# Designs tried in a protein design chat: VH-VL binders against q8eqq3. Part 13

Target 1, 246 residues: q8eqq3
Amino acid sequence: MKIHIMIAEDERLAREELMYLLQQENDIILCPSAENGDQLLNLYQEYNPNVIFLDIHMPGINGIEVAKKIRNEFEDKDIIIIFTTAYESYGVQAFEIQATDYLLKPFSEERFKIAMNRIRKTLSTKKVRKPKVDKLVVNLDEKMMVIDPNQIGFAAREGRTVKIHFISNEVIETKMNLKELEEKLSGFPFYRPHRSYLVNMDCIKEITPWFNGAYNLVIKDLAESTIPVSRTAAKGLFDALQGVHH

## First folded at step 3 (VH-VL)

Design F1 (framework fv_ozuriftamab)
Fold by ESMFold2-Fast, scan of step 3:
Structure F1 (fold): chain C 246 residues (1-246), chain A 120 residues (1-120), chain B 106 residues (1-106)
Amino acid sequence: as target 1 above (246 residues)
Amino acid sequence: EVQLVQSGAEVKKPGESLRISCKGSGYSFTSYWMHWVRQAPGQGLEWMGGIYPGDSDTGYNQKFKGRVTISADKSISTAYLQWSSLKASDTAMYYCARHRYSSGWYFDYWGQGTLVTVSS
Amino acid sequence: AIQLTQSPSSLSASVGDRVTITCSATSSVSYMHWYLQKPGQSPQLLIYLGSNRASGVPDRFSGSGSGTDFTLKISRVEAEDVGVYYCMQALQTPYTFGQGTKVEIK
């Protein structure tokens, strides 16, 4: 199970620092981030995350008011709220709204790990919540890219890096390995047809026989890309396709 | 329904090893932290450390780190506190307590306590 | 580490009296929890997250406070309330308790 996390943070550098810390965790899927309380409430309703990291000081409705709306108006007792603040005095109010923890800016790795432990332990006995995240965040050298997984046809390992191929024929290169990428995409219909490939099952156009009992997948991309399926992966592929309903 | 049952009282000599236990029942043992809290004769409560049995993640009070070992056996829903070499200063009542999984991280259920006496 | 200091260290009350116990932290905490240890028994949870009563705790018990100063109140103490009361913070490790307040009934 993957933990779907949403950030509401007005300051770009603080937002990027939280994203950086969260990317070091192997069980996290990051939802689109909000820059103010109104955006957070809209995204919260759309994506239904497990956890919100919520800046207290944002333009418009502040983080405490946002948390009160979630708890009282939406009657959501299950969502985990972690406040972020530059001011120690605001942490005192976190207990009133059933917040799990709070983090002081600038964020320390030690305090962040304590908050992550509290999140994981809290989630272990709560009822199952179904996140509705639609986006994937991938770190590139000087930036983060927000990706729609539905636009990914496949990913392939080439040398030391992994290339993510979009249906549009656009390609991006990441330092993330295929197992890490597969884990981040665990809520989406992706499959490993081969050691060097990860394929979006919704983007398979056709399956054709190949040499030695192997198969080829033809992807619904502009190039009609061809991906190999190993003999050992073939049965698992057909089982997975049987389990994927439109 | 939720119960934490601790092992019986122990009388030991300095230098001896000891392991005491806390068995949880009536809840999902692997889903809650189990902590150890010490109370020396006539003194207050002192947190020693805890363990999350699901992945054996531990946290220690630095005062006790390296002096005790906290462990758990998921197959029998039991947490342990262990000394390799006891000192007279280890004489105390030892409680296990379940760490509430929800917001705030407080101890909602406590064991009955294990009295450990270390004397020559 | 966050040190918690309780006041008073001990008190004697008559049945029906109002009892007030305070807990002061060396730095601000978001959460203060309160426990009661009755004579010869293990501690039991009274108040969590500042003001919430634990299951089965009578409504004569209440918690309040913020920042560094927190208070536990018993509106009309009863004979069964004899024991030592402890505050606790779990904002960061090491988790710490106050030194305790002994409540005796005259």
Scores: ipSAE 0.000, ipTM 0.405, lowest interface PAE 16.6, mean pLDDT 81

Design F2 (framework fv_ozuriftamab)
Fold by ESMFold2-Fast, scan of step 3:
Structure F2 (fold): chain C 246 residues (1-246), chain A 118 residues (1-118), chain B 106 residues (1-106)
Amino acid sequence: as target 1 above (246 residues)
Amino acid sequence: EVQLVQSGAEVKKPGESLRISCKGSGYSFTSYWMHWVRQAPGQGLEWMGGIYPGDSDTGYNQKFKGRVTISADKSISTAYLQWSSLKASDTAMYYCARLKYYRGFDYWGQGTLVTVSS
Amino acid sequence: AIQLTQSPSSLSASVGDRVTITCSATSSISYMHWYLQKPGQSPQLLIYLGSNRASGVPDRFSGSGSGTDFTLKISRVEAEDVGVYYCMQALQTPYTFGQGTKVEIK
């Protein structure tokens, strides 16, 4: 899975340094960055990230106050918070707020790697969080369509295009490939049962055996469509449906 | 090859205006901060401020804020340091220097000597 | 503002000597940068983020330290090493330099 990370940092140099370090990682998706506490709280609610790198000293509401609001007022104990600070003394407050780690500016590549390892370890034992990207934007020849991912039953490749099938029985065609679509739907419960299909796991109604460990599945309200599950994808599908996350 | 080339030496009288320049080449000018550092005769180095040319965001040492203006023209990859009214205390060597992330000032201009005397 | 104080202010060394320059900060900082200004030249970067050598810098130069005390060492000084050495912090504005250490070769 991809880790959705958000940064709050009012100083451009520090923000760029952190972005540079994060962009060297293969499993990261970077959310829009905030330059102050109020902006972060708005973006946090919109994007629902897995991790926040949070500058303590920002104009207006400071990072400690932001973290307290997230933990206490929004009652979010699952989000991982990493404080960033120019001052060593704030490390004590980071422990009090149950931050996963803290980083001193300017950032050490070695200390950053340690923090990333702690993030990954923490995420391997936490409940999977769904990033709140509320809408998907899809290119359709002469227009762009804004889509609610929860209304998608499945998508299928046909030649050079992909058809997206809604639970309403509406169908749209896009030039995006299935890999691009899967990446945009990262964090939503979508699965690749076959090289030519992407399915919304929340919409699966029935799974029936086929041959050699392969299966067929049926989507709720789209019973006329039978979607193949390859032998290779079958174990992962059952694990994902049961809530076993890797 | 990265190069920072500064304008030539200046001799001015108190009260006169002046603008000196630093032209960057061999890299993406809008992707790096450009900073100004002064060195008074026989003295050490003193940070004045910097600019991010991509969006003209600036930071100043409070000692110089309001006394100088730092600007950049990204179309010709040139940063500027400007005084509206020079003082004798502005006599110094002025360096431009490039900053990227956590690598310190990795490239420096050759310096512009500014002499202000009556 | 973080003030940086270097020691010594000046020194004379013979080729092959070990040279040690220290820099003390009034507040804890994570890393120190080091620069060399040769006579009549602009400063050049020697060490960044405490211990990393800049491109083209010989391995006889090394940096170390943490907290408030940092050190630059030249294991065997050469004639071309003459000049003024400066430490610098860029942890918080205003960015500040030490007063400089003048190194002369006998």
Scores: ipSAE 0.005, ipTM 0.421, lowest interface PAE 14.7, mean pLDDT 82

Design F3 (framework fv_ozuriftamab)
Fold by ESMFold2-Fast, scan of step 3:
Structure F3 (fold): chain C 246 residues (1-246), chain A 121 residues (1-121), chain B 106 residues (1-106)
Amino acid sequence: as target 1 above (246 residues)
Amino acid sequence: EVQLVQSGAEVKKPGESLRISCKGSGYSFTSYWMHWVRQAPGQGLEWMGGIDPSDSYTGYNQKFKGRVTISADKSISTAYLQWSSLKASDTAMYYCARQGYKYGRYYMDVWGQGTLVTVSS
Amino acid sequence: AIQLTQSPSSLSASVGDRVTITCSATSSVSYMHWYLQKPGQSPQLLIYLGSNRASGVPDRFSGSGSGTDFTLKISRVEAEDVGVYYCMQGTHWPYTFGQGTKVEIK
């Protein structure tokens, strides 16, 4: 089971360092990152992560106040909070908020591994809450369909329309383009293996080599459909499947 | 084969504008930060700033902020360093260099050949 | 800004000698990177993320250290190793380089 992790970090380089460290782990899905407290509170409600890495010093609402809102206003005692800071003086407040760990910048690989171990131990000993599952709304001319993204195997552009293929073998056609569909599904593990395809990575069954560094892939329960993977998309796909989600 | 090719040497007078370029090839241009590093005659290396070509987000060394502009055109895989008004103190060798990967590899792995900029009288 | 100070500023070595260059930071950094600039050439990456050798770099080069003190070692220097060596930190903006260590071979 994948752990859904969200980062709030004002400094781009610190945020990217933390993303790199997290993406080396095989059991995580990285949610969209926030650059300030207000953005994190919005994304937290939208994606409902298991874990937040939370910078204390951010413009506007600071990380301590963000954590207080999550614990008290949203009454979430189950979310794991890891504070990040350049200053050692915040340890007492981290304890009062019941944070799982506290990482001092610059990040040490050894300290990061300890924090990850604490996250996994916490999740294995208590009931893990499920991430919030948002719905996708698609216009089908005569009606609008409310879709569970987890039921989508892949989507393909055919002419001027996009066909969405469900793992149930149902197919629907929409005038929404793949770029728009990808944006609406940004919180879910979807990947563009080819300019004309969008795939649910949780549903990939097999990947086979083809020509010139390109691949073909097959979706679970949709074995009759062969989906191309371009040579330029192949490295990113393998990275994403092994826990380096982009 | 990853390669960074910089524009040719420039000789300018104080007050003139200048834009130099760095063209990347053999890799995904938007997946790596591009940095500019300055070396004054007989001196060491000095980081000026960098850009993420995917969204044009820039970071500058405070010493150069407001004195130069870093930009990139991802459609032609080219980064730029620009001065609106050159000074004699801008005489230096300018290198572009690629950051190892934009997520957490904060070092320059590939360097351009350098562009010599001379500003005098 | 994090200032990096290298020691020595210059040295002269004979082929086969062991060369040690140190780099001291004014505050803690996660990793130190090392570059070599040969006369008339662009800098080239030698060591990244503390101890990893860049592609094509001989195993006589090694990097070590943590926190504020880092070291580059050349176990058996060769004539082609002439140049200026720079340490660099990318942990914090602004990225900073050491002042350089000039290595000359007799």
Scores: ipSAE 0.000, ipTM 0.411, lowest interface PAE 15.0, mean pLDDT 82

Design F4 (framework fv_ozuriftamab)
Fold by ESMFold2-Fast, scan of step 3:
Structure F4 (fold): chain C 246 residues (1-246), chain A 120 residues (1-120), chain B 106 residues (1-106)
Amino acid sequence: as target 1 above (246 residues)
Amino acid sequence: EVQLVQSGAEVKKPGESLRISCKGSGYTFTDYYMHWVRQAPGQGLEWMGGINPNSGGTGYNQKFKGRVTISADKSISTAYLQWSSLKASDTAMYYCARHYYKSSWYFDYWGQGTLVTVSS
Amino acid sequence: AIQLTQSPSSLSASVGDRVTITCSATSSVSYMHWYLQKPGQSPQLLIYLGSNRASGVPDRFSGSGSGTDFTLKISRVEAEDVGVYYCMQALQTPYTFGQGTKVEIK
């Protein structure tokens, strides 16, 4: 799997040099680059990269402040931060922010390779984050909805339509059937506990026994809804929740 | 006139708690980070961690993270290194050292050291 | 972590000799800092940012180097220079010191 990398760099020549070095690697995807801190924070939230190369001295919000916002205000402990700087003294400020490394301008190919190896080693010991480009698009009567699948608690068939229930308690109705919805969500942890339901396994709070080997589910933040689990779906649900693959 | 004065030598038993101190004088305490450096008997220097006294922000060498706590009280220009439960392997000389927050992290002034002996 | 290896581990010199100590890093660093620990004393800063002498440090001390290889030189060693010399990198955490070079005067 490829590593999604974003650059924030005020100086065009330094930015182009970093882009050139990164494009020589065969296991990365470059996100759009930022020229200042505000632009980086917007792009970071949109693209959710694995790694940021972050210039310390940028107009407006500097790189140290950007890193602090990501770590503290956005609570992102998994993002890998590599500072870029013309000043050696800034490398140690990185320890308060949990940066992985830094690169001195002008960039050395040797030093860049060391930073890349450190990135790869860090990522190999952690689960790689998915970029926020994977959305669900559903057509409604007069508009298309762009949906974050992680915000879905469950979906239920009602007559000839499906209602999608968000953990926010918002509900939308679509003409898409549950099988189509399940296929579109195949990259996310959804499960069919019953012919009329599709549930987000990350949102399951409680499972209680019922009659004849069946169960009932309660979804986080949607406690008013009780979702049935059929006898035939029960074993597969428990296997999926405990990390056993079919 | 810059001076870092550390607390006196300590003799402790395993399992006991301990806090040692480093008091800065002759400069603006909050303009300098304070670091702790350990030296085991007959061994070299080992960085343990540091603190920004203005914010309370800390950084640790992973080897010591969770084993010690670094703190500071800027109202009395004093930094601390604390153990909740000492072990014999904590026997060492402990130095505090400062660095200017806008410069590269070289240690321009060092305390006189605090010898900590942990034995049964 | 960046490991620093000093060479030699120890040396004996006569007053007036030129002393050379090297420090090799496992990864490139922009600058090296050097400290002297005299017997029974705390370490003291000698050289910072590769080549700058700390306040009160005599001109006989000099630092040089780049990348992974750095050198500390004493042009004419004096009796007061006895002690253990340490290089240090502060490019990234954990900050690390070399193992030390013991300098003895005959």
Scores: ipSAE 0.000, ipTM 0.393, lowest interface PAE 16.7, mean pLDDT 81

Design F5 (framework fv_ozuriftamab)
Fold by ESMFold2-Fast, scan of step 3:
Structure F5 (fold): chain C 246 residues (1-246), chain A 119 residues (1-119), chain B 106 residues (1-106)
Amino acid sequence: as target 1 above (246 residues)
Amino acid sequence: EVQLVQSGAEVKKPGESLRISCKGSGYSFTNYWMHWVRQAPGQGLEWMGGIYPGDSDTGYNQKFKGRVTISADKSISTAYLQWSSLKASDTAMYYCARRYGSKGYFDYWGQGTLVTVSS
Amino acid sequence: AIQLTQSPSSLSASVGDRVTITCSATSSVSYMHWYLQKPGQSPQLLIYLGSNRASGVPDRFSGSGSGTDFTLKISRVEAEDVGVYYCMQALQTPYTFGQGTKVEIK
């Protein structure tokens, strides 16, 4: 709910002005403030804020170097950086290091409001769904192969290796077991109809009953491959096909 | 002084539910990811997942997704790891650890909670 | 998933020896973190982001490496350094640890 904000500002009056403006907002928590770059880096590491208001001109390590250290050495691309400066010429440099905004001293409430709106907008996009792996990478002896999971009809265990069967009838062999393969394919509609098989549910052509509550699947591949479904897996398969997958 | 204090050892039967806890103190609990790391008897460390208590955003190792639930109560600075139905294979030492920064190293660890699941 | 393989799996050293532990990743990682688990204790952070010592870690510990190959060195091992050392990558999920290197002191 609350936005955690940290200030680095060596001039007491400028620091107090920023603190006053920030304390007027009802959705923030103000972290301890820093008076120089080294102190900021220590406090940043201790408090892990969402946002830093960072003065460019500080004794010792300047704000640009602090921001570069955060972005490059700490590899923190998520933290929001707002530069503060008395000099208009730093706007281009702020853009180059992925600053969200830039405030010119003395701070106006109008410009501060714009910066706060940009902070909130940026934070609202942070929960963008983590990109799911849309390709499967398998070690194929002396090379790694990049596979489109949508082209896989099924995988079958043969001894201690697994064969991945494409709808084109191409087959590749991996030493990865079926559980590991299932985990790598977790973002795709794969199901375990049998201990020795993993099937792409989008590639099922038809389901035929077999003995004692078991079934067979026919795959939409060139060979019309037939895959067994165990009694214990049958209920879950029908649930998964109807949009209920547990 | 940062401290992570975990709940005590548990002895359970297969099929039982369990929730273990990790209480953080000495820092802003909502500003750091809390992660869970498992260590089966005589084995190495295995990452299970974590939570950002400020907004309850979670990440899971796919091996444990659906098998455990990670949650947090920010009013008491406590993170939880929960099983709906324990298996003998869940027998392990469970550690909580605070993640520092976006490149994710664990700077403080709890003392561990030993979970034993046997009939 | 990025697999981390440590070498050696175990070693026995005398006080004052130089100890070198390596960690190899199946794909490039930007940084490696190192932890020590002393017998009966929780893991503790030794090195983060490849080469930075954690707070309170003696300067005899150092980390180096890039790409797929990383190294942890103890320049003059002490009796208190006994335990299992783990490398860890957090570049991508799932976060993974090496299998561990057991260090025994004679």
Scores: ipSAE 0.000, ipTM 0.395, lowest interface PAE 18.4, mean pLDDT 82

Design F6 (framework fv_ozuriftamab)
Fold by ESMFold2-Fast, scan of step 3:
Structure F6 (fold): chain C 246 residues (1-246), chain A 119 residues (1-119), chain B 106 residues (1-106)
Amino acid sequence: as target 1 above (246 residues)
Amino acid sequence: EVQLVQSGAEVKKPGESLRISCKGSGYSFTSYWMHWVRQAPGQGLEWMGGIDPSDSYTGYNQKFKGRVTISADKSISTAYLQWSSLKASDTAMYYCARTGKYYYGLDVWGQGTLVTVSS
Amino acid sequence: AIQLTQSPSSLSASVGDRVTITCSATSSVSYMHWYLQKPGQSPQLLIYLGSNRASGVPDRFSGSGSGTDFTLKISRVEAEDVGVYYCMQYLQTPWTFGQGTKVEIK
């Protein structure tokens, strides 16, 4: 799991020190850094980071005000905020706006490590609560089947039934239509690339251009199957996959 | 292999200008900040300021701001400390020392340049 | 500006003694760096970021502390350890050094 982290810090040396410490971690991706509160709010909206390291003392809108906007105006209670400050006195305010930790400048490796462990524990806890291990219950003629959605590669309409293809190459057939299946899987990363298909985006291996602006998908472990992407669904698919573009 | 070599000792009169140098070798010059540290006779160490050679961004000890200029020429891996008008109180040993951009240990030091200012 | 005060200002030790030097800051700092200046030589880095030994520094040197109080220890001093020891903070500009602790070997 990669943790997306953003820094807001107007002092170059402090920003570079924090970047150096983060560079030693193997599970992070560093978003573009901000030098003031307004820039941070713009970048925050664009990049949607998991964690912000936020300098309290910045020109213009200060770090406390930025954090309040994120918590209250944007109603984002999930983002992890770590304040950075030269002054010990801000701990109470950091607690009141649900900051996960604070770091005194200059940053000690000991305190930074504690903050990183707290970040990872918080994300691990959110992951347990947020991405539920929900099961999909599918009605067959004589029985109900309990399915782990993460094991589904794709589903396809074939005649009057839908076939669900597992990454194990097992296939089951249901009378449930693709819209019903999509609704039941709404909490999972499934996408409708075509009126006759529903794909697990986590299982997409390859995307290749096809005729007239359409595409074809290949699913991991199901290479024998080629799944079409309609012209109208293509943009939404690339947007959903983040970072896939023309 | 990594070393900082400073220019030779200087003897000057009050009011004269002076520029001393610090040449880096054996490393990527633009990847490290270069700092100047002063030591008056029989006294301790005093930080004067530093420069990022990659873009010439400088930080100064306010005590020396306006009295000295710190600069660098990355094409020849050399940093400079310059006075427009020396005072007798500028008599000191001057050291250059480098630090990485992401941590502030001054890990390599020049041999020092003794500057004597007397009438 | 953050002022650093070292104790003692000077000490005399015998080879094999434990030497302890303290550095007190007027405001909290997370790091303290330590340097040694041997007679007639440039300063050299001993400890950076509180407790990390610089390259080539013997394991008899150690740094510890937090907040405003930091300590440099030499577990068994050697004759070559003679010189002046300086602490340094970089939390705020100007970066400041302590006044120095002179260590002499009997």
Scores: ipSAE 0.006, ipTM 0.397, lowest interface PAE 15.3, mean pLDDT 81

Design F7 (framework fv_ozuriftamab)
Fold by ESMFold2-Fast, scan of step 3:
Structure F7 (fold): chain C 246 residues (1-246), chain A 121 residues (1-121), chain B 106 residues (1-106)
Amino acid sequence: as target 1 above (246 residues)
Amino acid sequence: EVQLVQSGAEVKKPGESLRISCKGSGYSFTSYWMHWVRQAPGQGLEWMGGIYPGDSDTGYNQKFKGRVTISADKSISTAYLQWSSLKASDTAMYYCARGYRWGSYKPFDYWGQGTLVTVSS
Amino acid sequence: AIQLTQSPSSLSASVGDRVTITCSATSSVSYMHWYLQKPGQSPQLLIYLGSNRASGVPDRFSGSGSGTDFTLKISRVEAEDVGVYYCMQALQTPYTFGQGTKVEIK
């Protein structure tokens, strides 16, 4: 199960540092990031994350005030809050407002790993925040399959059918077209890099530039499948991978 | 005492295969990344890729992806860089260097002595 | 990819001179690392995370900077400081190095 994580951080370098550390984890989905407390509260309501990494010192409403609003006004006891701060003494305040952990800037790899382990342990005992539809049902000729979308690496149109490729290298064939599949997977991080492909963005290992603004993707499957990215899809793909909206 | 010991110099012809090695000692081999860095004659340093031996996770510079293979053998604490078909442009000094688990902002702290690969007809 | 550009590409200094090398990134990085490659040797770590000296590195070496601009200084250069200096970013892959600054001692 993928963990949905949101960051609130007004300093671009600190935000990028935390994004880089989080992107090294294979069990998370990064929500759009906030640059201040008000923006975080709006994005929190829209995306319903499992975890917030929350800078204490932001202009306007600060991280402690944001956490109090989430706990008290929104009555959300299930969300995991990890504070980030440049100051060691804020550990006491984080404890007082029931944060799961805190991280000192600049972020240490060791402390980050400890925080991630605490997040995973805490989530094993809490309600999971999921998209409204969390399973994909596909009709095959002989049966209906209930599929975990997180196990899908990509889907490809081959002739008249679509083949769904799992990370395990298992492949199933469906009469559903890519647009129908994309619509059913709208709550999951799937993207159309090409007219003939639908990819799970969590399963992209590498992106290679090609010719004339096009790219190739390599998937985190056993076969290291290679998928083309059209020129027109390239900008949207990079925006989607980084959680940016225009 | 951390040491990285690389295999000896190689002289090859275009089209030949080659595998060079880097043996780590004095630390937990499976707890650190091993990276490969290339230096063409008279040129600067270029990161090629790395492997985390603990789970065989790899990362490549896209310039070298598909042209080289990085692997490791945990039982002998050795990482490998392999070419299926060498080109004259592969002539370079190749270094291995140790990196931290997440690669996050941490430097390459120990380097091997280098392996000179010469590819000529 | 983040491109790192060093200045100057080369310099010649006398023992006791102050040497300053700069490294400019095409986008912000959290930290810069600096390496020295002495003639015929492997690169060795000098400065990491912007300003920290690696073990065994003399205090005449110092690093500073933030964002896109970083500086390595040698307060009083010694003959043993001859070599090529490289900056490196490890914020994101591909990890990249500057083109190098060759330091020669007269």
Scores: ipSAE 0.000, ipTM 0.398, lowest interface PAE 16.3, mean pLDDT 81

